# Designs tried in a protein design chat: VH-VL binders against o60147. Part 9

Target 1, 175 residues: o60147
Amino acid sequence: MLEKNKYLYIFRHIQTNQVLLSQGNVLKKTALFQLPYPLQKPVAPNGMRPAKLRKDHWVPLLKVEFPNESMFQSVFMQLLNYRKYRSVQPLTSDLLKLPIPVRRRKIMRQEVPNTIADLADILNKEKFPENSVRLQLSDKSDSEYADWPPSVQIDSEEIKLSRGFREKTTVDEAR

## First folded at step 7 (VH-VL)

Design v12
Fold by ESMFold2, fold request of step 12:
Structure v12 (fold): chain C 175 residues (1-175), chain A 122 residues (1-122), chain B 107 residues (1-107)
Amino acid sequence: as target 1 above (175 residues)
Amino acid sequence: QVTLKESGPTLVKPTQTLTLTCTFSGFSLSKYGVGVAWIRQPPGKALEWLAHIDWDDDKRYYPALKNRLTITKDTSKNQVVLTMTNMDPVDTATYYCARIRYYDSSGYFDYWGQGTLVTVSS
Amino acid sequence: EIVLTQSPDFQSVTPKEKVTITCRASQSIGYYIHWYQQKPDQYPKLLIKYASRSFSGVPSRFSGSGSGTDFTLTINSLEAEDAATYYCQQYDSLPLTFGQGTKVEIK
């Protein structure tokens, strides 16, 4: 909500491929509330929300710069709504035939492509000026999960995973 | 821009083996979330899915035709090949290749080739 | 395997009027249904994915709805270029299946 209100940051979990959305370049503990809780989907496998945020387990997936704060807020809320809508749908019949551990792994594995597809779907339906939305990915091949409108300019330089979105050299924490 | 194009013979004799090649561009079949499928349409009739092959080389076939179908890919050439054995006049149809896009554990066909009519006749 | 039954098989409609096409699944398929348009002598084109989500570039007159076993494709104001056969398709369970099609003509 601070000076970075026009930037969307998306993180993925290094092991599970789960996804978290953020306004800031550092995750807050409250971001974990975006992850499903087992009791909300009784046909789904048990527990996918970690008890605490381990910042060393979350790496950059992508960053988006919008023309202004109101466009950021609109897209951010729509992404959360797409995720919520998806979470209340029944699982496919083929998924339900799988053992619960295998099913859980498959559901989490799809979170990156699902989130990227949702972002592109929202941007294709919004009427933004050409090249007004700047997209930077940690892996540019991830842009292949979706077709992007003319309003999106994909940055040629990837986000360097070893540094996250922040530079540690400006904060001497002896780490 | 995503494109797919079917190539292969347009006339096949009964009992022969049909080999069709799908050549595509604008996407890679080496990244998670896509596959290429073969779908046919007999003249004046509905669409019928035959087989598809995914980025991870997982292959699926229509059960009733499983023993007649083989699907393979060559990622370096951006090609997917379908082989169908023991062709019969009832197999006369337009054959399409299409990209399957996965989302939320399901898939749909977002881009199609123009199709190739294969006639099976003696 | 899941059977998709479309209704009607054929519909002749005056321009600017509403077209409604239904697709009924032989078992519950959640929202895992997609709609295609095939104009005469052309390849199919995706219109609607996941019951109600429009594909990019699809005119706003096309909409989809439904869940479970009963699904509807609606064309709110038919245009001349909408004369085509429409198919529903499911991927709740393999094998992938299509409906038999609904042919829409301009009267």
Scores: ipSAE 0.700, ipTM 0.845, lowest interface PAE 1.0, mean pLDDT 87
Fold by OpenDDE, look of step 7:
Structure v12 (fold): chain C 175 residues (1-175), chain A 122 residues (1-122), chain B 107 residues (1-107)
Amino acid sequence: as target 1 above (175 residues)
Amino acid sequence: QVTLKESGPTLVKPTQTLTLTCTFSGFSLSKYGVGVAWIRQPPGKALEWLAHIDWDDDKRYYPALKNRLTITKDTSKNQVVLTMTNMDPVDTATYYCARIRYYDSSGYFDYWGQGTLVTVSS
Amino acid sequence: EIVLTQSPDFQSVTPKEKVTITCRASQSIGYYIHWYQQKPDQYPKLLIKYASRSFSGVPSRFSGSGSGTDFTLTINSLEAEDAATYYCQQYDSLPLTFGQGTKVEIK
């Protein structure tokens, strides 16, 4: 009630590598509206907006804890704007010169690193206090996709959220 | 911390082959979105891109020099090697290696080596 | 190849003044332009990426703008340490190309 939601979760589609932003650890069906329509610029094969949210197809990419909801909202909106901006830009001439299979592979792999890079850029611009933003990654190596400002503290522990948006258990880790 | 360092001969005779090695740390060419480029700068002149190689072993060359250039990577050693054949005094320049960070089907050079001056002279 | 033409080639500027450098591409390159600073006897350093995004550690007095064919690097208040040659560079198409450079000197 009185507690403000200050957590950003980013999820990755296990097949298409599409990215969804979420306020909270559970994806809402409305999050699918972040994805392009079929008539829009395709990001990858099958990289369109699905009709339904399949929870089992999405895995957590990272979790960000902000000092307050206002900072969260600011960064969240900026991330959406960055993504939208990319979506309307033409592909580079270099990319267009590549064989279709190669191009598709490259495009399919861009969404995750682009989103991470965007996050870092936004946080760098915001100039939040040192270590005021906590970042947890499902894969620690994903932090290498960007240079992080001093405001960001990267946790040593990975996020404990599994497919289906449940907390990881010891049994899950053993699988 | 990302670092790059160029190594190789600083003096080459005309018609000889130049071999430069870029040794880097703080990143790996096995990870998506990373590459290494060679860029040169003749004394008092502008920068010129020569070649680059990415994590996927995709190699690109400056067209006018393509037949003279070969770029390779050894991921295990964190090294990228550039060979340039048939060197000419006009190829005298400071040679830089730089990391490419890829983003949105493009890229930029975010970290550079100190450069090595290569003089081509008889 | 895409030709990048910078303007001016040279500027002599008094500290605290605003510096504007333009880069024009021979064809539309979207926002796939980057700016580098090179001080004498040093390697180039990235300042601005993708027309308007500051690289990490870059002072706030540096900014970039533009899209398509016309781009601008701005130094809001020139510091003595900003004496350098600035280059724009495109990554829209191969070969990658740089502008001819703009030398900024302190008056």
Scores: ipSAE 0.732, ipTM 0.891, lowest interface PAE 0.8, mean pLDDT 91
Fold by ESMFold2, fold request of step 12:
Structure v12 (fold): chain C 175 residues (1-175), chain A 122 residues (1-122), chain B 107 residues (1-107)
Amino acid sequence: as target 1 above (175 residues)
Amino acid sequence: QVTLKESGPTLVKPTQTLTLTCTFSGFSLSKYGVGVAWIRQPPGKALEWLAHIDWDDDKRYYPALKNRLTITKDTSKNQVVLTMTNMDPVDTATYYCARIRYYDSSGYFDYWGQGTLVTVSS
Amino acid sequence: EIVLTQSPDFQSVTPKEKVTITCRASQSIGYYIHWYQQKPDQYPKLLIKYASRSFSGVPSRFSGSGSGTDFTLTINSLEAEDAATYYCQQYDSLPLTFGQGTKVEIK
């Protein structure tokens, strides 16, 4: 009878645009283990794992409410698998031809849209009821990184701006 | 629902200029993450990418045809236009427009128009 | 320019049998390869993106594998509706290129 977690929280690093997935509105120290090692993408500063979790460096990107815990766990695990698969791939040959400063800027721009695209790809393959998955973004224009299935209801209100790492603890289910 | 449709002449004489318009709906080319491409297919032959234009007006052309091709967009009309100069009978093909979706510094064509056959003959 | 060479050019296959189509790149392209199906007189449709990820709505009998230079599209139980020409496409480096195509017919 007791409800377990059905919420996905995604955070973005303020400088590197790295992304962390969380089942809670507060990041745990172990979330850093999601980040790739430098050896998988050498000469890629935005691929480096920070030495420690600086909660003031991570801001909300999006929040998802699923119909139940089982669906949350399935999507959460799939997101981690998508990121792992992407992280072991080489960079494109065209990207490697760019001067290092230009290459770094292009790489830094991509992890947020890649993660949002992964989420949408997973949700498009799942058969959730119409409007049963509630998505709230810190910046609503980020929804344009993907096409969303009918099961997703995008909240009209953006996540309230947090200074540093601060996120509202209450469930935000209203349109 | 994403749709794309090609329009323009179906018969062109050698040396003339071809102008094709792609009209699309269900997405905006003013937003990050997508572009529109032109791809042709001569009868019975493989697909050949010609050009694409993305949301920030970045334009890419097949190098061997670059001096014959111009791609432009009108985001308010949801249109992309391809102009190809000095047409030759070997350019006879079905011309498709397609949406390119970007991911991980690369892209793929997720939605296509039905195509328009352009015949070049005198 | 990256050349994609598909094999075979043509394959006639008994229904419910396995179809294997290969695509070989002239240089390493990571996983930046995509597969399309084109039925007669139709526009191409995306099947597989990034070597192995199925596009939404694609039947589970279609799968992709490979990395680097050698890639495979597999149809593990051919259906009559799968008679088509199949193309691989890379976007590791411009210009974008397609393989020459593999035509699959029902025997």
Scores: ipSAE 0.721, ipTM 0.847, lowest interface PAE 0.9, mean pLDDT 86
Fold by ESMFold2, look of step 7:
Structure v12 (fold): chain C 175 residues (1-175), chain A 122 residues (1-122), chain B 107 residues (1-107)
Amino acid sequence: as target 1 above (175 residues)
Amino acid sequence: QVTLKESGPTLVKPTQTLTLTCTFSGFSLSKYGVGVAWIRQPPGKALEWLAHIDWDDDKRYYPALKNRLTITKDTSKNQVVLTMTNMDPVDTATYYCARIRYYDSSGYFDYWGQGTLVTVSS
Amino acid sequence: EIVLTQSPDFQSVTPKEKVTITCRASQSIGYYIHWYQQKPDQYPKLLIKYASRSFSGVPSRFSGSGSGTDFTLTINSLEAEDAATYYCQQYDSLPLTFGQGTKVEIK
């Protein structure tokens, strides 16, 4: 019958490891508003937002196929809520004692694991049927950031560069 | 399924060295964001963290006890070992091993072993 | 070292009634607090992580709240199997510390 968007796409920045969530297989510029300082270059330890979307700087991290759109919408909104909840908290006291460059690097290196952990935590709490949620990763070892429920089927095939996730073009790299 | 189990002596004399082994399954210490900790609980008293060792072999100890504690891991055997020297009757407690799950620069103990009571007396 | 002070030390509560347990930190710890349940002669089990997020499989009657220095664990409607000692634990900074515990019994 009628099939609506049931796919979650997650992108990673190749240098900063920032993460963007997407409803579509192509990352839209409005996704940058998910970062702490939208439309501004980040200069603070907690925020590192690029001034614009450089399409060649964002690569696929993972894709999730849900049984239906309502389950997708529930998980997508929960992921945003998890990030929001985390973003309003102060950093740990131990992190704040570190030199700013070290602190920034540690924070950036956590974005991918934190997001994957959030996804797994949400899926572990949801009552999805066994093997009803298909997870595909660009790097299979990234599944090690979390414990997955029986409802998740981790695809043995890694994401190949395709138009489903934006492939780099020589024109973009020249510009 | 994640499980942890403590093994070692249940009776130790004062001044002796205690060696406890945590054997775990259902996860690997090569996996990012996990570690194994030792926590003890004297009878009828609160929980006390002693030490933990992370996936990247980072080791942390309770400062007041660090000269008495050594924590090591054998990733191939899924084991973590705690050694505590110069045992005293005040160290009588149930010793637990537990998995630390890290998230957002912090961690919590999501799975625990059943614990082993270690009595230190003459 | 961060000291976590729980109150009360002990509660005797009628089944189906609400239980409230508090944990106060000696300094601000953000949301970096977790709650455990320990039944008699058993090992501790995780209930709540990061102040308010329930661990998988935990009954919905358990909830957590708070930030900074004051945190609360709530059992909305006490059940017989909830008789236990409850601990808070922080990991804002090393060394890791636990509260002294709150024992909850059925009245």
Scores: ipSAE 0.754, ipTM 0.857, lowest interface PAE 0.8, mean pLDDT 86

Design v12
Fold by OpenDDE, fold request of step 12:
Structure v12 (fold): chain C 175 residues (1-175), chain A 122 residues (1-122), chain B 107 residues (1-107)
Amino acid sequence: as target 1 above (175 residues)
Amino acid sequence: QVTLKESGPTLVKPTQTLTLTCTFSGFSLSKYGVGVAWIRQPPGKALEWLAHIDWDDDKRYYPALKNRLTITKDTSKNQVVLTMTNMDPVDTATYYCARIRYYDSSGYFDYWGQGTLVTVSS
Amino acid sequence: EIVLTQSPDFQSVTPKEKVTITCRASQSIGYYIHWYQQKPDQYPKLLIKYASRSFSGVPSRFSGSGSGTDFTLTINSLEAEDAATYYCQQYDSLPLTFGQGTKVEIK
């Protein structure tokens, strides 16, 4: 197993709040397949799959280091499944009672928290060894979107990644 | 860790107003995706949702009791207060406060207080 | 309001037997249903969220399934400590509502 493949990065779109999962710290074009097809009904404005990957539109949300690639793969696939399952569920009646603009804002805002919650749920289910999973967030306050199991160690230092890239550099910041 | 605790009078006379306070720790009502609800249970009966308040100060009430219920929060004190007017013996129940964790435009009660029995009698 | 009807209201079960509790909603609620366990003289505890997701610390013998209007809580191999009343609860629409409860006793 390649140690290089034990890292999960989650990226957030700066406008739509869509979420992409990545193996490694560089977004690949294939990551766009995680998003709904254009023919599908969008859950939020501009929530459909873009035609092209604009890396500069995606900011790192969090990084997870797993003990090995196998654990990474398991969690990665489960995250995709959770998201897919959620996406095919009907909107709550409560949400449908809200004005369209309010509804849209709520739908857009919840994608990141939902994803973080999914991650925590999956990790709780897997019951990995204590402190075997390292979680690093771009914003530490995002950890509050979920309760984390003992297997997760939250890093006190925030990630320093640029948009769509592995590291923040002067060049990247200028993009 | 998350904890909630109900406090208030355990005996109320008919027509009087009940005031209950939920004091919690381990989370903040200023954070997106969190709320606090009040749920009651008459002796030997099922659970009944009364009201809840979320991080955005959105308040929701059980319609049949809406005119009698008021829910407020003090984020700085980590407290949620429920007032219920015109109490009747039928309102005798164990009153619980619980945290709401919101997810996918819905929510669930993941942590509960121990509850406080409120008896309404003359 | 959405009415949740549980079945059965009561059952007495021998340890190690399988227990099945159903919850039917008066209208489709997707997967926005949760299950709680309440032991005598205790507060309710979350078991299953969103029809099939186990809450942290819940034994593996507990599982949930269903979508739309029909939901099921299953206890695979009942333990003595599982004697309790179980409630389903929906958060599809306000007001939030609970089922009437299913009391499980040990023979």
Scores: ipSAE 0.894, ipTM 0.952, lowest interface PAE 0.5, mean pLDDT 93
Fold by OpenDDE, fold request of step 12:
Structure v12 (fold): chain C 175 residues (1-175), chain A 122 residues (1-122), chain B 107 residues (1-107)
Amino acid sequence: as target 1 above (175 residues)
Amino acid sequence: QVTLKESGPTLVKPTQTLTLTCTFSGFSLSKYGVGVAWIRQPPGKALEWLAHIDWDDDKRYYPALKNRLTITKDTSKNQVVLTMTNMDPVDTATYYCARIRYYDSSGYFDYWGQGTLVTVSS
Amino acid sequence: EIVLTQSPDFQSVTPKEKVTITCRASQSIGYYIHWYQQKPDQYPKLLIKYASRSFSGVPSRFSGSGSGTDFTLTINSLEAEDAATYYCQQYDSLPLTFGQGTKVEIK
């Protein structure tokens, strides 16, 4: 059993590429509240959060192990703030020149890279001790979306978790 | 570590074609969200974006110079090449290549080469 | 094209003083503006991305703010090594454009 409180899991929706943050490897229904309602910059083609959390629609993007829960919480909240701030910005004029279907595809594709970039930026800012943060990605190539600070040690092995859910434990239920 | 380096002739005659090569390391133009741009700076003047190319081989040019500029990439060699035809003394400048990091449907130049001074004269 | 106008063009500043550089866009560009530092005989270096996010390795004395059309680069306490020309640059629309630059010299 892993200590969930110091682990950040980021999940990706298999269709919309929307991103959800999770403390631990069990994606909670409340995570859907992370997704903005239709704003100027939607995170999905429909511009809306899914109505339901479907177990089979979410796959892990990456796992981050922090030295402690405090560091986890700090990074977690900052990630949410970065995403929120990004979501309220207007679309670029360049993007607005594109047909709506093309625009939507571009918006869908950028969410994962944006999130990874945000994570790297936050970690760069925090300046945690060297090799104190462990990063494991489902796709190792995703690490290329950002430059990582010395505090981050990238695992040579890819994460093997296949879905955003696992069997509930007594610890999971208590949270 | 990301590095970029410009190479090519430092002296070009008027009406000739300039060919500059940007050789980079530490990243690949096969990866989504990365591009390479050319920016020039005449002596004592401001920076001017010329062109860029991204991972998807999308090419963009400064409109006023579009007919004179061609940008290409060789991903296997980690090189981007810029050609500029019909050079004129007014095109004398330090030419930089820089990496574009794309983010939120936009981008920024996070790493630059040292630049190469190109002088156009008879 | 989007025109970026910086103010002032030149500043001569005593060390430890606060430096403020403004960049005004000809139209609203959200937060899609970046700041670069270019020291004499060197290549430009990224300082601030997206109006307020510091690039890696940038000293804390540098900060950026603004949205829409008006943006500001601030050096809280000028160091001698900060003598340089500073440029704002937008990526809201093509063609990409830079400000005319602000030269900061040390008194």
Scores: ipSAE 0.894, ipTM 0.952, lowest interface PAE 0.5, mean pLDDT 93

